# VHH binders against Protein GET4 (MDC12.19): the designs that were tried, part 14

Target 1, 324 residues: Protein GET4 (MDC12.19), of Arabidopsis thaliana (Mouse-ear cress) (q6gkv1)
Amino acid sequence: MSRERIKRELPPVQEHIDKLRKVIEEGNYYGALQMYKSISARYVTAQRFSEALDILFSGACIELEHGLVNCGADLAILFVDTLVKAKSPCNDETLDRIRCIFKLFPRVPVPPHLVDVSDDEDVQNLQESLGEARSRVENLTSFLRAAIKWSAEFGGPRTGYPELHAMLGDYLYTECPELDMVRISRHFVRAEDPEKFASMLVNFMGRCYPGEDDLAIARAVLMYLSMGNMKDANFMMDEIKKQAETKNPELSESDLIQFISYLLETLQRDALPLFNMLRVKYKSSIDRDQLLNELLDEIAERFYGVQRKNPLQGMFGDIFKMMG

## First folded at step 1 (VHH)

Design z15 (framework vhh_7zox_3)
Fold by ESMFold2-Fast, scan of step 1:
Structure z15 (fold): chain B 324 residues (1-324), chain A 120 residues (1-120)
Amino acid sequence: as target 1 above (324 residues)
Amino acid sequence: DVQLVESGGGLVQPGGSLRLSCVASGFTFSSYWMGWVRQAPGKGLEWVSDISSGGSTGYADSVKGRFAISRDNAKNTLYLQMNRLKPEDTAVYYCAKLGDWYPSRYFDLAGQGTQVTVSS
């Protein structure tokens, strides 16, 4: 508040960056975090957003380079908050900075299956590693969710910039100990990379839950269709068939997969009565996951104009599912 | 190009009979499941019956014992024999081609439909 009344010019931003870099290089990571926050706040108050962003970007990168994920993430989130305050457009320069920060987040191999650890010392080491992984994933998630929201507000696609969704989905799949395929799939359907998404789903099918393979595929295809993306929905089905033929031939016997195949053909021809018939014929398979009915309601609205009970709730529900 | 042409609908009295036909072209008819679906006035679509490439048949509970689906692969023709018709059978009847489970290019009600009206 006092700073808003000070009309003295601030020195060139590079002088602050150079000084703070030296503080980090000397090992004072927490002290540097507080200094980055204080100095960037002064530039923000002075309406010098470009310089504030330079300071925060530099700080996020150097903290992450030194393995200080919490400190680096704190500055990265503040960087995105400052983009919002500045109303900075979603452009290549800013996206390059976000990409740079993302690449500096560490990747650690996920520990193998947890069920057969019997040594108390091994259990302790495993618990510590899982705690660190959860913290890392939470920090990256907070940063990229803020970046996705910023991109949607300031010149990117309304659902957020595709590459940011790909970054978050990929990181969650490789780094999160608790695998949430619904959350991961919500990001990948917005990533504009159906080949990578298909490869991830085939890899998932080879892991822990063979009995859910058809559900994971159905969720992915229906999510694409709920967004009006027929091209990527069809690509996904063709790519899954091609990649999974030798690994999971039982998919061909799934009623749910048969339903999805017939649904894709039906939507191609604008046949609402046939769409409704397919939902009735395959009801027992669809009812295995309540999400499938929600997605089918969204598909019916998008392709046929069938009004949902509350379209506003559906819209906000989808945004919240993407963010949560 | 897949084409399905339905015929045989009309006005009939309760207890009467009709035979629907569907002539298929543009695909290997003998290799695909075929079926009949109907839409009654003011109601949703109802699956009536289907027949596999091997000749196994299925029927909706509402038509079991009264309707018989059959196919003539030499003529690329699907039939629905409808006996002991009831006012509740009044609907537009559509011929449908079912593909294999891998994405089919043509699964829909490509036919124009044929109107069946059971008066009384």
Scores: ipSAE 0.000, ipTM 0.158, lowest interface PAE 20.1, mean pLDDT 79

Design z16 (framework vhh_7zox_3)
Fold by ESMFold2-Fast, scan of step 1:
Structure z16 (fold): chain B 324 residues (1-324), chain A 121 residues (1-121)
Amino acid sequence: as target 1 above (324 residues)
Amino acid sequence: DVQLVESGGGLVQPGGSLRLSCVASGFTFSSYWMGWVRQAPGKGLEWVSDISSGGSTGYADSVKGRFAISRDNAKNTLYLQMNRLKPEDTAVYYCARIDSYWLGTSHFDYAGQGTQVTVSS
């Protein structure tokens, strides 16, 4: 004869958090990672998403606090994936958790290039430091990219929550060994802070080769326009002129900057023939960077309804270029 | 060096099924969103499906309910289960790594060499 069946419930989530914290304090960081993943998966299967999120958030934070970036990032990414599975709304409480995780990612200055790197030991130490920096950037990028996509789908702006774009752009600007200003700019144009973006570009212009400052400005303005954001495109141009007036007077003589000024006026007038004429007149300046032509094609489609030669071009960027 | 190697393509009749696999190397596979894109003869690239590091999925309207994307992070492998195949699904299928998310669209930075899928009677 069987006694009345008592269904075994999952223990309180705090008991799991306390036990896992002890495993980490004892130095078993990778073993703890696997336990966090297994336990959280059990709560997800049971449709107990709040508790799964509590476990994953706790695990991400404590792994990062102990300097285990790969483990902490793994749990942070799984935390965001669990938000998507739960259809959790983009609200202040969840954003505070994402912000907390972000702040725990290490900030380590890019190692300076050593004079006389011909020594094998010095070269190896530099390569190891750069590899670690790339790994940190890659892990943070995966986490924040997932968070941006989640925020766009579950109650944030369609382009992703602005602060998350600012966080990722800032981290890339300060921490990435290979500075990709196009990638950084794509995040800042979505951050809803053209003043901070302009200040960053002015700071960056001091680091460019002579005669390339105008390209960074053109990319930023055209990115805003490709999004239909005339207000911030004009603000950016005005702020750059203000802040760079005394630091880089050559900008006022740039054909590319003159083109951008005329383009902004033309888009306000809704004049496609003038738009086409400007592209032809300034072709040599525009052709300095293929990205400018791609952005202008997107602008033409958005403002004038002009069909692109390939309707998927804007969706596949680097794959399209890789195949062509 | 990033490498993506697709397999599992072939010839099937309409209504049939195929399972594509993609083995990744040269990067931390578990940290990246991954996807499948296809190119039909004489046409441009079409996004098919994507999957987050934790398994959250997205699908093109043309394949919803018929295709299922999945991943095995321990094996660095991405899968696409294709059911109820149509002649219109005939294409080269590429495994691709997702670098970023722009204006509601996944942006891809690396793709494999592709695997041919032909749906024909």
Scores: ipSAE 0.000, ipTM 0.245, lowest interface PAE 14.5, mean pLDDT 81

Design z2 (framework vhh_7zox_3)
Fold by ESMFold2-Fast, scan of step 1:
Structure z2 (fold): chain B 324 residues (1-324), chain A 120 residues (1-120)
Amino acid sequence: as target 1 above (324 residues)
Amino acid sequence: DVQLVESGGGLVQPGGSLRLSCVASGFTFSDYYMGWVRQAPGKGLEWVSDIYSGGSTGYADSVKGRFAISRDNAKNTLYLQMNRLKPEDTAVYYCARDYSEWLGDYFDYAGQGTQVTVSS
């Protein structure tokens, strides 16, 4: 056998995995990252995708197990990129690997979100650690964002696999220093788990400023309706009303919550004039957040065929408002 | 100052080809999934194609096998090669940045658009 031919052959994947694991155990984390990338790229070039995926999965897991979130996330993202190049189907085996990687992302024992703060020296120490929390969230988000897109492209639902949305929404809610409830809610309405979403919103109401908890509920219900999901919209309202009777009694006095209740009844009756009347009557409550008007325009289009004033606004307008 | 500037639109006969380009600035292009959406006169927005930083692509069923999306991360440029154009492809084509994980319905920035007219 020619030495030139032997030197060009790719060795068994398990030998690479075992060798690279030892490099990490010896403390050379960044060197191992570069080796995982280089070796997996060679297998990809050779169209040996299963082996490239085995290497990247192993690398992502071991880096995360050693607390190296940046390195582990880099390999996890490359793992998803390789799934796409391989056109790997969204199946239980691959989803289990994504689930395993997700579970290895660290969670802070003390929530990084603070409602109020005291003791200036403790504040400064906490602010320093919040930068690390933001980095962890960014890394996890990049990984699951790629996974959601892969799942939609290769056999999952068009909007991405529901469990991946649930994983990302949950992580953002528990670990992100700055809560973006609109983003979290957009994931949960795609997660096919209205019970968990309702429980999270009730928990969030304990963390809101007084008089703003109704906005989070309105956004969630209107998001379900904008997607045509009347069943989960009704479930959400019923569950929140039930739980809020004792925890947040002032919620029942909200004009916005009353509007949402009337809206749900109106949509069941196919009554566009009543829909329009409700929007006018509750205008001051709705105008508290322009996203509510965008969602209502989408709902009117879906349920009544009413054309939007600006076709770009529903897809772009609310996000432009969030960036500021 | 995120900017997306489209070019390459024009008038073409059925069966013809056009290549659209989009130059991005004001953000790290390689960190974002990018796409093309279009709007025919009097119609709503239709997702056409998207591409992630690592090169995987998605296409609407109406354009599969005829259109090819690509990107050059070093040049911050997105492309759409349109072949075997049909009158139904007549639309304003928008380059769009995908800010979020939801697909085809949720782009946070779009350019001003470039007109493609397919007429016999």
Scores: ipSAE 0.000, ipTM 0.240, lowest interface PAE 14.2, mean pLDDT 80

Design z3 (framework vhh_7zox_3)
Fold by ESMFold2-Fast, scan of step 1:
Structure z3 (fold): chain B 324 residues (1-324), chain A 120 residues (1-120)
Amino acid sequence: as target 1 above (324 residues)
Amino acid sequence: DVQLVESGGGLVQPGGSLRLSCVASGFTFSDYYMGWVRQAPGKGLEWVSDIYSGGSTGYADSVKGRFAISRDNAKNTLYLQMNRLKPEDTAVYYCAKGEYDWSLEPFDYAGQGTQVTVSS
């Protein structure tokens, strides 16, 4: 038996938004955070999810506009948690709000030129800047990972909405002090934007040691192939070659890039003996990164049904490496 | 310490059914993404099914319409109901815990596995 009970009447949501905006304008950012959390929780308890989402979205935006990344991220993450509780569908309206919050996350000024410094003050300033960047990246990552998961659960593609992967990958690439190109690439292969991914990889080659730039390209192409995405693998490789002609001509001389080109042709022909010959011929280039062998084993299994030597390696990460 | 203990495997005839169980301990079960992965003789590891903390489910094309994943958060238990079993379903089945996406962020823990053999 269900019975309707008198619910405590809450004031219009705009009154709360206006009051909280004033608290922030007066400089009480952390007090406002607690008020946003308390007030939104009351609307959630009342099952008034639309109003709770309005309050949390407003709060995330205002805190970020004032440069309070920790407070703004906290409210943005709570906004996504509230979408999950409300079972809110992955639609354009909600995605627009996520885009708005994302755009308000700060972009760091161009990193200072890294020079060998003996000045303690310069070292201290650099360390503070790097610490702030790491905190910012961690906050944005938590928000977008929650949003990606929400999108997969409530109407988006099972692996998460492609644009959210692109947003996270782009932010990690531009804002993270220590680039994890493997992680960035895992997001971009799910972003459905091989042209942007190719442009990013060409840009990355200008920022890294020249003798290792072909590894990032090989990882990306093999990731697409391990997912069965031949179309985007080929598109990206063609775009990389086109863009690299003017910016990095050394790339065309890479044995590893030559291997990738032959591999793409081989997979279109369903030629396992040729696949095996290519792995042997280019072994010294492939062995430069263990991940390349792991991805090639995944590709062989997907395209040819070949038994893996270590089937849990890569999928279960470090657990099976520790078991030795 | 995180622990996952699978049970329910065995020998079954083609067309038969089995229900696998996985008892979890050492973490807040209700907060985590859970799934089933399998390793068939002579084949690599294959993702079978998963279930998010919110209850949303996914299935490999090879098992869709035949298998059903579910969870009982009060009992810290994950289930896999396997119907209309085929010889191709013969594998060791592993219960796994992880973050959002097993392909992006691999499962960070797996149980010891339970053997399922479909044979006439």
Scores: ipSAE 0.000, ipTM 0.251, lowest interface PAE 12.2, mean pLDDT 80

Design z4 (framework vhh_7zox_3)
Fold by ESMFold2-Fast, scan of step 1:
Structure z4 (fold): chain B 324 residues (1-324), chain A 120 residues (1-120)
Amino acid sequence: as target 1 above (324 residues)
Amino acid sequence: DVQLVESGGGLVQPGGSLRLSCVASGFTFSDYYMGWVRQAPGKGLEWVSDIYSGGSTGYADSVKGRFAISRDNAKNTLYLQMNRLKPEDTAVYYCATEDYYLWGSEMDVAGQGTQVTVSS
């Protein structure tokens, strides 16, 4: 009788956690991953979301502690999926769990050492190291992207919880073998920490990227402005100018940086004709990156209500008039 | 209602082969870790082999190289191919879910088992 009952009831969640930890300690990491998934699914089917979350959180942490990034990330993503199914609110308790998982992701910066790597063995070792770094970054990105989306849906800001954006941006900056400063900047402008973002941009300017320092700054300031965040746009520009006086004096001679300074003044004065004049005057600098024109179009729409023109609409109107 | 029905046991000479089958019902078979455990006369349950939902396999040292576990998720069926059988392999073989690997001797086996006897 009691044996039949045991077959049909889930054991206490802590007992599952303890047994699964032993499976990992014995070296069966992939087997443990499958058991975590199966057992958590049983709790979810039973509508016992709190216990499912406890199992998935424990599993994500212990897999990551043992250096199994793919397994740990898989469980971390399933943890976030389960938060969505449970409609769990974006609160400090859940955010603490996400922080805990994030901190367990390895930090193994792999910027290439400048060497003559023509030896086949050295080239293969470098390729393997870069592949592992890309996998780690992809896994962390999938996890935090899911967490950002969850936070936006269940009680956080519509754009996602600021700290989660800061976590992802920082990890991408320090761990990704191929820097995507546009992507990193899109996260930091949502992080509500312009001081840290400015420090990161100053650090980036010190990292062997000649001729792009002003572009990175322009992208950041224009991203803030495209979101209507004049306060942080001004803070960013002031902080960069302060640091450039001592570390990169040539930055003050950039036409693009001069454009940004005039743009900030113009937007405070609600002067669309001056805005349009500045875009024309500094067109050569702006055209260095198409993203700058896209951001300026968004800024014009936000600050001046300028509607996007649809050239096809005019053409179709004329064609239909002539043929009908 | 979880049910596991084992078959394929029998009497076989040392060095012979048998293929065990287990038909599962009452749960989403493809999502579950599955395994084989055995019980020799007068002894406790012993883990033999397992297979995870993704197809990765494990084996007890006593059967490595001789036994092969597999699954057919479309048929909800688990298999154990047993080669080069020894008298020591004589036992009732039970199909089991993930619970055995986690709980060992505390595990509750759902199936009736299938008898394997290896003798001359």
Scores: ipSAE 0.000, ipTM 0.354, lowest interface PAE 11.2, mean pLDDT 81

Design z5 (framework vhh_7zox_3)
Fold by ESMFold2-Fast, scan of step 1:
Structure z5 (fold): chain B 324 residues (1-324), chain A 119 residues (1-119)
Amino acid sequence: as target 1 above (324 residues)
Amino acid sequence: DVQLVESGGGLVQPGGSLRLSCVASGFTFSDYYMGWVRQAPGKGLEWVSDIYSGGSTGYADSVKGRFAISRDNAKNTLYLQMNRLKPEDTAVYYCARELWDSYEGFDYAGQGTQVTVSS
């Protein structure tokens, strides 16, 4: 059947939104979740995608407003799935809805890493809080990963919309009990906001042991370089040096940071022998984290056309890469 | 050297099940999104599923509800449990390390394992 005929067969979407809001106001949150899913599925079947999206957006927001993170996330993920089915373009209206849903995810203060644990009850309460935080982070991650993929497929940049990467990275940094700075950094290098990323790294440095700050900086700069982003790599290095001197004056004396500075200059001069010499000279600093060697292999491939050590396994990388 | 070694492929009848495994070495496995991609005869590469070290998963619509991806970070091993297999699932299945995030592409893949669904 035609789209116009299908549209006339169902009642106005506002009638369902009003009824479902009443169900939630009466405290039946789980029943409302099932009703949102059933009703939105009927509009999807009828090819009335705009109305299905209105229902799912309303449901995600109201469930989250009532603190039902699992229910709200379920509807938010279904909202993104429906954007994909509808082939909805990545535009400001849809991004505003994603921003609205994101803002409704709870923010709970992360306790300091050094917790004075002297009571068994305190230990159990901490474990329960950590479990809740992990669940909340996984729910938000599932939602934003789906949104990033949708944005890449339907009009955003091939790597996903930058602001969605920034939202996910920021939430992981502030809300995840186990800080994964590699994961956070991977999102921020795609956020097209090197100033915010630099500020976050400077903030993170206050939480590291002295002498470990250089690893976080090296990862960020090398990630930008592995993407071919010389501009933001140089910006990051300059901004970190400017901001970090007051917090970590020993940073400029790091062999690893010195290596990164020489590397940036070497890449501009297109000097492969010097690149190889620097990797050998600074090997002990680089070997502190295997990820640095992996990123340097990617940089050598991108800037100098050097093939990876396993050509058969790396051969499929060219086919799999969706980036230009 | 980065290595990804797949196993578990084979011939199976429609409706059957297979479990694929992939052993990773030469990198910090827990830091990466890992995924499965497949290539059917005469067709391009198709993303099947991915998983982050924290357990968050994604699935292609064609396999959602039938396939389950999992990982064991202590053993550097990735798994794909394939249930209710269809002839359309016939493909070479590649274990892949994703380039930073699951939706950007891959930087390393294994040699692949053949899955054939036929009667």
Scores: ipSAE 0.000, ipTM 0.358, lowest interface PAE 11.4, mean pLDDT 81

Design z6 (framework vhh_7zox_3)
Fold by ESMFold2-Fast, scan of step 1:
Structure z6 (fold): chain B 324 residues (1-324), chain A 119 residues (1-119)
Amino acid sequence: as target 1 above (324 residues)
Amino acid sequence: DVQLVESGGGLVQPGGSLRLSCVASGFTFSDYYMGWVRQAPGKGLEWVSDIYSGGSTGYADSVKGRFAISRDNAKNTLYLQMNRLKPEDTAVYYCAKSYDEFWTGMDVAGQGTQVTVSS
């Protein structure tokens, strides 16, 4: 057992931090990772969580400062795992540390080249660049997903701290090679920043296939409504209409956008028969994306108390608390 | 309409292995987080594992190192390789999809497959 090791006196934490920083400065990044893990684990076993957190935070920051995303992310995730073990509250001090780690994750300012890739070297370089970007996004996602869960469990809002959702959504939008607007939208509806979200969606409209701009808008508005956030749903729709007049005048002719406008009015009037009638009238537009039907079922339950088709849907809220 | 069909459950001895499969239809599989949740007799739902469309995985502490989740987006199929099974793993295992990576909304589950670990 480790009982005797728990009672062993540990040296001052600053001594470890200074020694490990030197190991990294000498270029032994992987060795330093293993040392950070080993040393922090000893403090955790001794229930000296504050010192373990100091070591892991220091390690995450210095690995990331040296461009070692995998190592830095590994320590950042372990930092959040240690917050959970310690039952550390979601307070400004801990959030500042998460912000510091987030800011150190690399961002690629511009693509290196969007040129003729018929050359074998160019194809290879593009594949490597895309692989690196996907790895960075996965690493940051794992870190912030853990941080969002921690914040919800230990004193933040039930759905996770809004700023952490904004950080993840923004990083996914700017850094992910394959743009997943539904995933990004799921985070931004929890970010309490509908103005930023609206601006992002208007920017995204320039990147969609013609005739698909309406899907991204519908998803965002329905996500707000599924959460009971009527205020931000209306703000989103108003901002998009204002900003999109110049960039996409045909958006106002979309049946789906017309449906969303009528839906917003209907929900203000608490009229279930009209809600059901609108779903039938606009069925062909809604059926373009199964997610829209799922969101509308959630909206019907929230605003009108309509029973869910699958009783297990209500039970999934507890899974968030059990993850990680 | 969304359909999730689980298979691969059964009776196994402690220390044994099982591979669960889930075939999905009625939605764009690659757009969703896929996962396994379980319900032991007389207990609530427990999250077991999930997988992002891009391949990143999560595991409950109780199964880390023993279970491996994977997906085949071309076949709309989710898998759970279960190794070194314990009596405590006895449960109905449900395949689930979520658009929310935190499993806080718009989640659906299949009908389940029974796993019994006993001598």
Scores: ipSAE 0.290, ipTM 0.667, lowest interface PAE 4.6, mean pLDDT 83

Design z7 (framework vhh_7zox_3)
Fold by ESMFold2-Fast, scan of step 1:
Structure z7 (fold): chain B 324 residues (1-324), chain A 123 residues (1-123)
Amino acid sequence: as target 1 above (324 residues)
Amino acid sequence: DVQLVESGGGLVQPGGSLRLSCVASGFTFSDYYMGWVRQAPGKGLEWVSDIYSGGSTGYADSVKGRFAISRDNAKNTLYLQMNRLKPEDTAVYYCAKGSDEEYWLELLSGDYAGQGTQVTVSS
């Protein structure tokens, strides 16, 4: 008896990649997932992180290329976890790999016209499609949330790399059956792309309930201001006014939009008494969404030093909402 | 002839603990990666943990911090200490002799998989 394979060094990673690719091409997607996990764990244990990352990246890409979103996402998330263990810096090479994985996540366009779905068969098909879309969104969200956290920890901006926020916000907007514009907006205000964000909000206004377009704009502007970003807050307001002039002229008559315009002027003048007066005068408009009051409290603290009841609770709450 | 004999499974309530054992024969136990894989009802094989001959360990994310793999080379025995068990841990647990691609093929074919040991986590 003579078979003593384990006493030699681990084989080159390309040998594993080639063999696992064949397993997938033969239709054993779940078996391949388990093999990728086991093999990459051996390289991690051996402190050979570069090779582990090569295996996981390859596996994530090929599973996604074959339409296996759950398997591909599982490997993509493990790829990011391995970046954290390796303390891999947030650089263009690693970001290119994240971009590549992101691009392979499927996109299913929403039909421009909704078909009459009174047929039982059509109702079943629609329910299945919505379930698949929710699963896809959840998988991508888990992957990009992990990537955002990694980027913040290992050399990116404290709030996460802007492009990753843009990727997640865009995917949520186009692919999520249940639109959460507050969540999408939290990502886009960190994306450093106010022009794209403004265009998306104008596009979204065509889908709002009548008389609620102003809430989406107010949230976006106040979110920028709560971060101390006066430049992008003003850009957003100006761009929305320009683009919405012909598509939604009723916006210019909104008390809430008038409040936001006066607020922007007031913050430039550093006038706390006027800030407080505006909040009182426009209270009925502001109270339409409790988030607006929360953002205004953050703005008052940032621009005027007005203390909140519990500053630590607010800080931890925001981190939890992003990463939890 | 490679043989792996699992034991230690049973019924346990959520939050409980179990220790699985695997007695190996027919090969030089100390020279091989050894691992645990599981199969939940109606699902495929899932990798749980493995351990190198030198003692280095790996864990699936779902069990990390709760399970501990160990080995006794003098007794040719592999162990899995399972703590804070969840209903999702309910599965047949198989001991496996490790060698990359063949590791999984041996499990899929049953050639080196034992009978397994059933773990049920239920109230």
Scores: ipSAE 0.005, ipTM 0.481, lowest interface PAE 10.0, mean pLDDT 81

